# VHH binders against Probable F-box protein At1g14315: the designs that were tried, part 6

Target 1, 278 residues: Probable F-box protein At1g14315, of Arabidopsis thaliana (Mouse-ear cress) (q9m9t0)
Amino acid sequence: MQLLPHDTVEDILERVPVKSLLRFKSACKQWKLTIESQYFQAKQLICSAGGKDLNLVLVSEVPKRYHIYQLFHNSCDGLVCLFDYQTLNNIVYNPATRWHRRFPVSSTNTWRYINPSSPYRINTSSSRGHALYVDGSLYWLTGKKEIKVLALDLHTETFQVISKAPFAEADHRNIITRSLNNRLCLSVSKPLQQMIIWSFNSENKTWEQIYSIVNRSVTQSLPVAILEKNKLLCCPRSNSRQLMIYDIKTKSVDSVSIGTYRCGDSVFCYFESLISIL

## First folded at step 25 (VHH)

Design fin3 (from r2 with T57S S101T)
Fold by OpenDDE, last read:
Structure fin3 (fold): chain B 278 residues (1-278), chain A 121 residues (1-121)
Amino acid sequence: as target 1 above (278 residues)
Amino acid sequence: QVQLVESGGGLVQAGGSLRLSCAASGFDFRSWAMGWYRQAPGKQRELVAVIYWSGSSRYGDFVKGRFTISRGNAKNTVYLQMNSLSVEDTAVYYCATSWYTPEYSGDFDYWGQGTQVTVSS
C-alpha cells in the first residue's frame, strides 16, 4: 500500500541510485510507470547531477586490449558514446542501467551535415579531435601555435570560437580539456613544473584561473574532479589502481585506491541517468 | 631533473641484431610516452618507434616489423630490439620522452645524448 502521496514518492525515487530504481520497477506497477516516464527521468538526472556522491567512469584507451574507443570525453545525459574497432559500430552506452545500443557506421560515413560547417578542421583521428561534452556543447581544441577552443552547441547546432583565452599562446601539447563541476575546464600543464586549471564562465564568457599547482606528481596527472574542502582528484594516467587527492590548501597529496580499476586518459565524473535512445 | 641515458649501441654486421636501452629518471616513467629516434649523417632525425603510457606503440615506416619497442616500468627503462639490421640503419639513436601523446618529433620534451649504431656490410 502506498502510504505516501505520489509526488512524495517521486521525490524520494529521484534520489535513489539507478541500480535500485531498476529493481523497483519490478516491485510496483505504479513505480514502473513513474520510472519509465520521461518526466521522471529528466528530474532524476537533475538530482543526480546535484548530488554529493562521486561516481567515476573509466574508459580504457587500449585498443589492442578492448577495441573500444570513446568518441567524446564525458557523458551526455548519462550516456557514453563509444566506438568498437572490431565491428566498426558506434555504441551508445548507459553505465548506470547498462543499456547499450549499437549503430552501424553509415556507408557514407556521414550521419548528418551541420550548416554552417566548422570554421576549423576537426581531425578525429588525432588526440585533438577528441571532443569534450559539457552542458549541451561539444568542445575541441584547435590550432597548434594559437590555441582556440571550438564549441558546438548541440541544441542550435552552431559553431563558436571561444574568445579571450588566456592560454592562447600556450603550447598545444600542454593543454587538455576537462569537465570539472560541470564546467568547461582547461588544464595547462608543464609537467614537473606547473599545472594551471582554467574554468570557463559561460555567463560572462571569461576564463577564470581556479588552480595553480606546482606539485611535481600532480603536474604529471590528469585532473578528474573537484572535491569538497578544496581538494582536487587526479588520475596519474599510469594504469595505476590509485587516484591522487591533492589538497589545495595544505598542498599534500593522498592516494586513494580504486580497487581493480585502472587509471587512464578517459576518467570523468558521471551522473547516473535512466535515459536510453529509442 | 629528467635524465635519459641510452646504451646498447655499437658495431654490428648486416643481418645482425642489437638491443638498445634507455634508462629514465626524474619523472613518473609510467605515465610518460617513450620514443626512439635516429639521425644518420646528413639526414634528418626520424622516428623509429614510440610507446605510450598505455603500452600501445607505433613505428616508423622503415621499420617494417624489424624493430620492437618495449618498456620496463619496474626499471624505468625503454628498449628497442632491432633485428635484421642493414647498413641503412646506421645512425645515432636517441631516446626521447613526453608526458603528452607525441605525434611528431617536436612533441617530445626531453632527449638523451644518443647512442651510435653502426651496421657494417
Scores: ipSAE 0.752, ipTM 0.895, lowest interface PAE 0.7, mean pLDDT 89
Fold by ESMFold2, last read:
Structure fin3 (fold): chain B 278 residues (1-278), chain A 121 residues (1-121)
Amino acid sequence: as target 1 above (278 residues)
Amino acid sequence: QVQLVESGGGLVQAGGSLRLSCAASGFDFRSWAMGWYRQAPGKQRELVAVIYWSGSSRYGDFVKGRFTISRGNAKNTVYLQMNSLSVEDTAVYYCATSWYTPEYSGDFDYWGQGTQVTVSS
C-alpha cells in the first residue's frame, strides 16, 4: 500500500501566507477531486457551512461546443444542464456518476409545453437574467418600473408572481439573484457604495434584510454562499485566484487561495446525487 | 474615486502604428470590463474595443483586425495597439470602464479625459 508523497501537500502550503493558512483551516478544508468529462472540467473545494459541508465547483474549461445552461450558483439535485451547439441537444449530466442523457430540442415525444405559459416577460435588462433554482422552484425577475419576482413551481408547473422586490431600484444592473442557505436572495449591489442582501421566506412570503455591506472589496464581488458563524463567501470574479470570506460581525475580509483555478461566474455550489432520469 | 488616464496619443503617418495606454485606479480593476471608444469631430462616440474580466474581447466592425485590446492586471492598465492606421482613424480616443457587462455604446459608466490620435496622409 503506497501513499501519495507527503511533501507535495507541504510544498503547496508553504507558499501561502500564514494568515491564509489559518483561514483555510477554519473555513475551507480540502480540494476534493477533479471532475473531468467531455462537457467541462472542474475542481471541487469542500467548505464548512453551518454544520454541513459545501461542495464548491470551480469550472475551469467548457469547450465552445457546449453551454452550461443553468449554473443557478447551485446544482439542481446533483444534475447540470448543458446545451450542445453542434447537435442542438439539451444534455442532463450527473458529474458525480458521469451519467448523462441527451434530449433533442425537436423531439415532441420527450418535450411538452407548460400551460399556461408565463404571463410576464423575463427581465432582460440584467446581465444576471437567468433562472434561479431554489427548493423546487425557478425564479426570475420581471418588470421594468417595479421589479417583481416570477416563480415557476416545478411540482404544479404553474407560473405566479409571488412578490414584489423589497426595494426600489432604478438600475436593474444593480440587482443580483442568488440562492443562499437554500433561500431566494436578492441583492442590490452598487460596487462602489454598498451591497444589501434580502432573503425571502417562501412559507409566509416575507422579505428580511440579512446583510448590509459597505466594504468595497466585497461590494465589487459576487456572493456565493453563507458559511458558518455569519460569514459570506464571495467571488471577486474573473482572473482572481482567491475567494473572499467576509465576516459580518467583525467586518473582516479574508482570502482563500484556489490555486491555479480562477474565480468567476463559473463557481457554484454542488450537492451530489445518484439521480438518473429514466 | 474612479480615475482613468489615457496616454500614448499623438501624430502618426498613415500606415503607421500607435499604442494607447489607460491607467486605472479607484476600483478593483481585475473585476471590471475595460473599453476604448473614439469620437471624430462632429460624430458620435463609437466602440473601438472592449475587454472583459475573463480576458475575452470584442471589436467594432471598422477595426477589421487592425487593433488589439489587452489588459495588464498587475499594472491596472488597459492597452490598445493600433496598426495600419488611416486618416479615418483620426479621433479622440477614450478609455472607459464598467462593473457590468457592456455590450453597446453607452453601457460604460466611467470615462477618461481622452487622448488625441491624428493620422496624416
Scores: ipSAE 0.216, ipTM 0.653, lowest interface PAE 4.1, mean pLDDT 71
Fold by ESMFold2, fold request of step 26:
Structure fin3 (fold): chain B 278 residues (1-278), chain A 121 residues (1-121)
Amino acid sequence: as target 1 above (278 residues)
Amino acid sequence: QVQLVESGGGLVQAGGSLRLSCAASGFDFRSWAMGWYRQAPGKQRELVAVIYWSGSSRYGDFVKGRFTISRGNAKNTVYLQMNSLSVEDTAVYYCATSWYTPEYSGDFDYWGQGTQVTVSS
């Protein structure tokens, strides 16, 4: 039984957290059909991506059965891409629904090459050479003395160097790529001195310096998310059961417990979704 | 300011064992890579071992399973257990650290004063 107009029900449901939506499927047939529809799932994704709620993924290895590692430092449409080195499978995983599918590296008709392939070499010293997804494109760093941004536009499947880094001379070791507020960012750290965060505007190909931080705990950490213009969520690397929130204005650092899990290089922000791949 | 203080060096007989320690301060020890290097008189400094914040380790080719690097995060100390020592292992052993991921010789940014290891026949 429905007591409200269907359009009103959809508007309410699209704002509900994914975990609650999964529980709501048992409430009535109409809610189950609505939540499972492709139309609603697309609306929910758009609403989730535009919201202020932060969701974090901690990727851990499962050593007893196989070794699973993060292939990308973030997510796309609520999906995370992982690799299992024991079985040679790429895994697409939805943390909110726990849906997953495996794609063996050597499987016939599973994979195709992009032609032409990239002629650009990836800088393996920064971000460990892993791609970063932002708004329809994948990004890497290339070069050593002069750092440049390599992009793959997923719509056109075309590689290009889209920009030089916004700093003239940099040690490639101190540059970290991150998606902050769904924008490509470079975090440039001298860990006992300062951290500078640059944000890229892909429409006009310009960089903006959005933070300059001198707090020594923060400069020895990895940025994860922007909570507000003045607050930055950071990961203090391995074996920490806590993340840090740094307030730019007050210069204060607060801790946020992540329960029994430990943070490392595998923490990033994502938008919850109901998306799966058929 | 970053300080690295090595200890545990000394004179040992060939075939013997020695455990080096390096006490660290002035940085967030848990987030940094730690390493050991050695330098014999008239030779270049060479990598002995590195241990990352994750706990994973790498060794110089000459180690051949004889040495083990470990870290005590609660004590801000890195260790080098050295077994099956030979005269060729005689050198000054240096502790080093870097926040960055060291991939090549010379990637470490801060160094200790060194501790002498002398292996006699």
Scores: ipSAE 0.039, ipTM 0.538, lowest interface PAE 6.4, mean pLDDT 75
Fold by ESMFold2, fold request of step 26:
Structure fin3 (fold): chain B 278 residues (1-278), chain A 121 residues (1-121)
Amino acid sequence: as target 1 above (278 residues)
Amino acid sequence: QVQLVESGGGLVQAGGSLRLSCAASGFDFRSWAMGWYRQAPGKQRELVAVIYWSGSSRYGDFVKGRFTISRGNAKNTVYLQMNSLSVEDTAVYYCATSWYTPEYSGDFDYWGQGTQVTVSS
């Protein structure tokens, strides 16, 4: 039996869902070696990031006395960071492979300072104090009278104020940062009035208003993802087993079941990967 | 459009119990934080309890386990069960709501008219 060339096999495998790749490790030794290589895992991540399939992470605060919280950042390269309140450990977790590693918060890790340090204070206790990861950078909102976007480029480890917000908003609670379609987005969400979503083009440092929504069910929800055909996936915070899909063109709202899970503040999207931290 | 209507206040003997209710309308109740505050004459308004859309709750330090906040999402109603009441609990009790996470008293955006609770010996 004639097998496909290795380059052709790699090209096919990198398009296969991670769950199938995990099963395919047992198919033959050549596939196992390919799938386990760090080179292939990096290629698969790039292909997954370009794919249309939606993957969600749902985190529930089921134990009332002890919670696992998201650390209020989105995923990076198919990994998420969780905090275990019982053991006081940070956990880096790959939802697709179920790999994880614990990192104690207190000691034995090497910490270093980034110099020069941030030109702005980053330690607000609100949702604006949490970093948002997009394409190799972390982003924060800062400033009091004029909202500014502060970035940390993770490759160069340098801070920069890269833009002013494209709007004026006196109530900073109305401003929500999200990663939508792998771009930094700002949502001005006035829950009984409107939601306006701006998308940042990092190439030319400009903002584009991509949505203006007045549907009260949607304006009282959190945007999660942009779906194919300009549909917006939203979490209604009703602690129900359903998310909402808002069609921007028809103005209709549909429900989508999330099975046995319940939505809340900890719903976000990620790209599946084979990445693990050694 | 947002309406919050408190009920269940009144006169109660020290050591007694009382349940306050707050009927809410004009917003998606399940998605908003609900809270109870109180204000005694000549004092600042202070947090009694807050309950989030997740069902998690937070209490003012003076509560010391005596009060319980709960929400009936099907009835759009938030409750405050108050037990072991003392004269120091005499105040006007206010229902409040916000879509945002309330970190400070000023973070609640809508308030009810209040209901009087009077604890006597």
Scores: ipSAE 0.282, ipTM 0.688, lowest interface PAE 3.7, mean pLDDT 74

Design fin4 (from r2 with V50I S101T)
Fold by ESMFold2, fold request of step 26:
Structure fin4 (fold): chain B 278 residues (1-278), chain A 121 residues (1-121)
Amino acid sequence: as target 1 above (278 residues)
Amino acid sequence: QVQLVESGGGLVQAGGSLRLSCAASGFDFRSWAMGWYRQAPGKQRELVAIIYWSGSTRYGDFVKGRFTISRGNAKNTVYLQMNSLSVEDTAVYYCATSWYTPEYSGDFDYWGQGTQVTVSS
């Protein structure tokens, strides 16, 4: 009875693409508090450009009593997964509807093992609680000496190493996973030098280098979304009052002000849904 | 190029206070983590404090409430306020920075020259 309505979710995801944001000239709307509880607080930035609002979600911990962090870089079927390490609860919420539910890690009737288990250790050096959802699969980086991409197909519950990374990189901290244009992307970010972004074609299992960026304000930022006309939306990280839009052809950087607010712990593109697991 | 210049070290009596500063340049200061480490003679370098781009902080176990790290983003400077100093705090103090999320001393990529702090009994 608490199972997700899969048909409704799939319809919504296919009809609400995050893939285009036309050129910004207007400032972003004021931040809104979308979910309040004693356990977590989420804020959503809504920016208008070319007739479509861009949904970004910023998640922060509740400062006084709880420590909450994001389990995934992005959302899955309109849901965001958080973990409260003070209470040892997983929290699933829908920012669009304000629904949420807690799942204690100690509840044996809520959890089961995936069999067979992952054949590889997940690369914890990329970031804590780091996973990425793209088109029915979860992705992690694995390995310490040679970086590989581990996939979990959510329908078959099967782990598979789908590819080696398309590059040799000695410092694993340079490698960041993102969902850009609804594809798995790896960003090799050397903040004082360059950012190279690779996109994976899951149908033929090939990598394509889609961007090479040397602008040092952009290389010291995190990619968030690909916008129309080959523009890249980037977050310059914590305490920034600006997001950046980098035009790959002209090499220009435009900024959009967040007003008096600053980016929080993380920023990601959010696909809205009606889903609740009640 | 990345530059980190420490200042504010010196001789101080036990029980006293000292404030270290580290001026930073050559990178986007607001987006990088800053840290303080120390190395006493004959010992390995150890964590004193880290301040992340978010303003969150982490301290070495020996610090417990005596030291405070802060950052002045408008001045591209990180500070270490050291109170209730003891002889055991005598060391060279190093400023460090990294773009990544540092947890341990091996995670910092750029280091200052260090400033000597000597606590007399």
Scores: ipSAE 0.243, ipTM 0.655, lowest interface PAE 3.9, mean pLDDT 70
Fold by ESMFold2, last read:
Structure fin4 (fold): chain B 278 residues (1-278), chain A 121 residues (1-121)
Amino acid sequence: as target 1 above (278 residues)
Amino acid sequence: QVQLVESGGGLVQAGGSLRLSCAASGFDFRSWAMGWYRQAPGKQRELVAIIYWSGSTRYGDFVKGRFTISRGNAKNTVYLQMNSLSVEDTAVYYCATSWYTPEYSGDFDYWGQGTQVTVSS
């Protein structure tokens, strides 16, 4: 049988400081509270880039009461996935409409295996073994001797290995996956020194280096979104109430307040939809 | 430059307690994982404890609840409280740090010079 969540999702408006708006006119302009319940909160940041608004979701767990949900670090078609530690079930949620459904569905729908299965064990060392959704596929980092990118095409349900990372000198720890501008990107960082970002072109199956960044603050952060061709939004892991915008041309860093929420590992791009799953 | 300076080592009797400190500078301390490792003479370096930026922790199997790692983010300092010490805990204790998610000793990029802990019976 299907189990419904016991928590309540509640809309609460939240005032956000606007002190930095005069510095960056094309940067993040407004805040929208997307999800709030007694167990977690999420806040959406709308950033303008290239004529289309980008939505970022910032998620904060409710401290020290019940850590019973985990929000996965990505979204698909306006849906996010929560794991309920209390019932050991997955919950699919649409933040824009507040529709949700617990999985697996206890009717005739069951979990099924993908055949053939993954040819590699998924390595939990990098990106905590989490899949990254980009444009119809899931991606993982594999191996610890030579890093490879494992892909699952969700349309064909087939696994494929993208044979090698685009660089010879990568320390496996230096590589993280991100979805930037709806493309698979690898961020290769040596903190305090350099960050190189590679973008995968799925049409011709090639990697392109799109950024090379030398900056002490930015190389200690996670890339979140490309706001403009030469501006990168980054999230420090310092539980800061600020994000950073790095301008590659001027090499300047500016801060953007995220209100009462704090940066962590739970920042990703989000695109709204009206999708519900029957 | 990244700098890690251990302190608080010394001589202690078996069954006693000792608190190690590691002062860190040259990086955004709140964003990095901190760890303690130890090495006895003639033995391999082994994990004592790791504390991540989230506050979650990991301990070596031999710790058995006797040691506690903590971090003072305002003071850029990581601590190791060691209780119920035995002669087998005699070693040089090293502070280490990594921006990544370390699970192995090779995952740490910066190390302190170490502080000697000697447990006598």
Scores: ipSAE 0.148, ipTM 0.607, lowest interface PAE 5.3, mean pLDDT 68
Fold by OpenDDE, fold request of step 26:
Structure fin4 (fold): chain B 278 residues (1-278), chain A 121 residues (1-121)
Amino acid sequence: as target 1 above (278 residues)
Amino acid sequence: QVQLVESGGGLVQAGGSLRLSCAASGFDFRSWAMGWYRQAPGKQRELVAIIYWSGSTRYGDFVKGRFTISRGNAKNTVYLQMNSLSVEDTAVYYCATSWYTPEYSGDFDYWGQGTQVTVSS
């Protein structure tokens, strides 16, 4: 017996933890339909991301000999990307729902082929082999002299070079991919000197320079999240128990304690979602 | 300014051991990868060992378990313990650093002046 209007129930459900939502699917057919709807899932994600609390995931590095899965350095839409070293597959994973889907890095995998194959070789033994998941696609940087962005659309399972890098003649070593504000970003840095962050606009397929930072400490850190539009959360990547908040306007740096946790390469914001790649 | 200062080099007999140190300054030591390279007379510079910010290590093929790279973050120092030294290990040993993930010598951005290691027969 529904004691509340449907709209009210939906509003409440949007704020319920995903784990509970999954249980609710079994409790009521109407709830199941609502929870499984793309519309609700999108709303739930917005609600989750709009929360007051910053939810950070910090992954400590373990010896390579114990690496079964490599967790990449970002999350988008409640999903994370893992790399399976045994099968050489990327795994897009929803930690909240435990949904996952595998994608081969190359056509050399025996379990499944992506046709056509990537126009560029993906080196899984390097940092360049790490895929960045953003809005239904995996992204890689390719090339040494001419840097290009390679995308795998996870819905169509098609590879495409979506753009050239927004900078000319950059050292490929100095480019780091990030997901900031659910956008593909490139951090181009000369440590101790300058960090420039570019954001990709998927609508017009152009790059916009959003930050230029010369703070010595920040240039030795990894961008993690954009806060309140004018602040940048950074990780020093030094097993530090502190993060940095850089104010773009005042150019000040504030330290934020993360308790007993330690900064590593895999630090990112995470929000629970019901999202899956269909 | 980034500075790397090597020490611990010297003369040692074959089969002996030596421990090199590299004192680093001018950057956030813990967030940078550190490496050791060596260059023998008339030879190209070659990788000895790398230790990343994560603590992961990589060694040159010639090392064969004889050398160990380690880092003391509290002292901003990287070490190279060399055991079972041979005459072929005679070279100038260089400390290097990079904020990015180095794989090759060209990937390192800063270098020390080097320390001479001489192994006598």
Scores: ipSAE 0.722, ipTM 0.883, lowest interface PAE 0.7, mean pLDDT 88
Fold by ESMFold2, fold request of step 26:
Structure fin4 (fold): chain B 278 residues (1-278), chain A 121 residues (1-121)
Amino acid sequence: as target 1 above (278 residues)
Amino acid sequence: QVQLVESGGGLVQAGGSLRLSCAASGFDFRSWAMGWYRQAPGKQRELVAIIYWSGSTRYGDFVKGRFTISRGNAKNTVYLQMNSLSVEDTAVYYCATSWYTPEYSGDFDYWGQGTQVTVSS
C-alpha cells in the first residue's frame, strides 16, 4: 500500500487537535519529525488561529488550590505567561503540551533592554498599563487629551503610534484593550449604560464599531471572545462560577458553567499550539 | 439609581471601636470596587480603605493596621471596622464605588452622604 505524500500528511496533521498530535508522535518516525519541526509548528499555529476552536485560560487569583502565584496577560502563539511569587520566576507555559520554561527576574543574562526604547509614555489608567498581544505586536494606549495606540512590532522591535482611538471622549478608565478574533479591539464601557466595541484593521489603519450593547449585565462585564458573528463571550467581575454568552441579535444572555473556577480579570482565549521556546 | 447609605457612625471614646456599614443598591455590587474616605472640617478627603471585586484591599497610610475593610456580597454591604480610635479619626466618613479600578478619590463615580464619627477624649 502506497504511503501518502509528505505534503498531504502535513495538511492532514495541521488540522488535528494538539492532544492528538502529541499522541501521534509515537505512531512513526516521519510523523514525529514532522510534528516537531519548526515549519510544521508554524503552519499548525496559523491553522489553529483561523478560528477553528477557542480555548480558555482560567487563572484564579484567590483559590488556595494553586501553589504558585500568577502573572497573566493574554496569550501569544498558544503560550501564557505566569509569575511565581515564591520563586520570583516568570514562567512561559504551553497549556496544550505542558511545555514550560522559567525566566528568573534576577538573572541579567535573561533580560535585555529594547533599543530604541519607547518615546511615548504608557497610559496606566487604561487596562492598568498592560500590554496586549495581537498577531506579532504588543499594544498599549498612550496620550492624555487624545488617546492613541502605541504598538511594538516584536519582529523589528520598533515602537510606533499606529492610530488615534476612534472616539472623542478621553475618560481613559472606560477603555480596555482586548484581542477578539485575533484583532486589536477597544471596549469602551459605561457600565450602567452601554458598551461599544471597536475592531482595528491594521492594513488600512481604520476602526470599525462591531458591537454596541446596552444590556446592563454585559456592560458590567469584560469581553473575552467572539464565538460567532452575533455572540460574545463575557466574564462578569463578580467572581462568578459562570461566564455569559450574549447574543447581539436576540439580546439574550446565556450562562456557561466553569465548574469550580471563578471568573476574574484573568480569563483569556488562546489557540492551541505546539510552540516552545528553545 | 445608585444608592450608598452609610450607617454606624456616632460618638465613641478614644481607644474604642466602631463599625461602619454602607448598604449599596442599583448596581452589580460584586463587580464593583468599594471604598471608604474621610474628611475632617477644612481638610481634603483622604483614603481610608478600598476593597476591590477580587477581594484585594488597599489602606491609607494613617490606618496603620487599625482599620479593616470587608464586603458582604450577599447583603450588598461594605463594612469598615475601626479599632484603636483617636481624636484624629474624627471626620465624616464616606462610602464610594466605581466599576473601574480606583486609586484616587477622582476615580470614584458615586458617593454616599457620609456618616459622622466623633472620637472623644
Scores: ipSAE 0.067, ipTM 0.563, lowest interface PAE 5.9, mean pLDDT 75

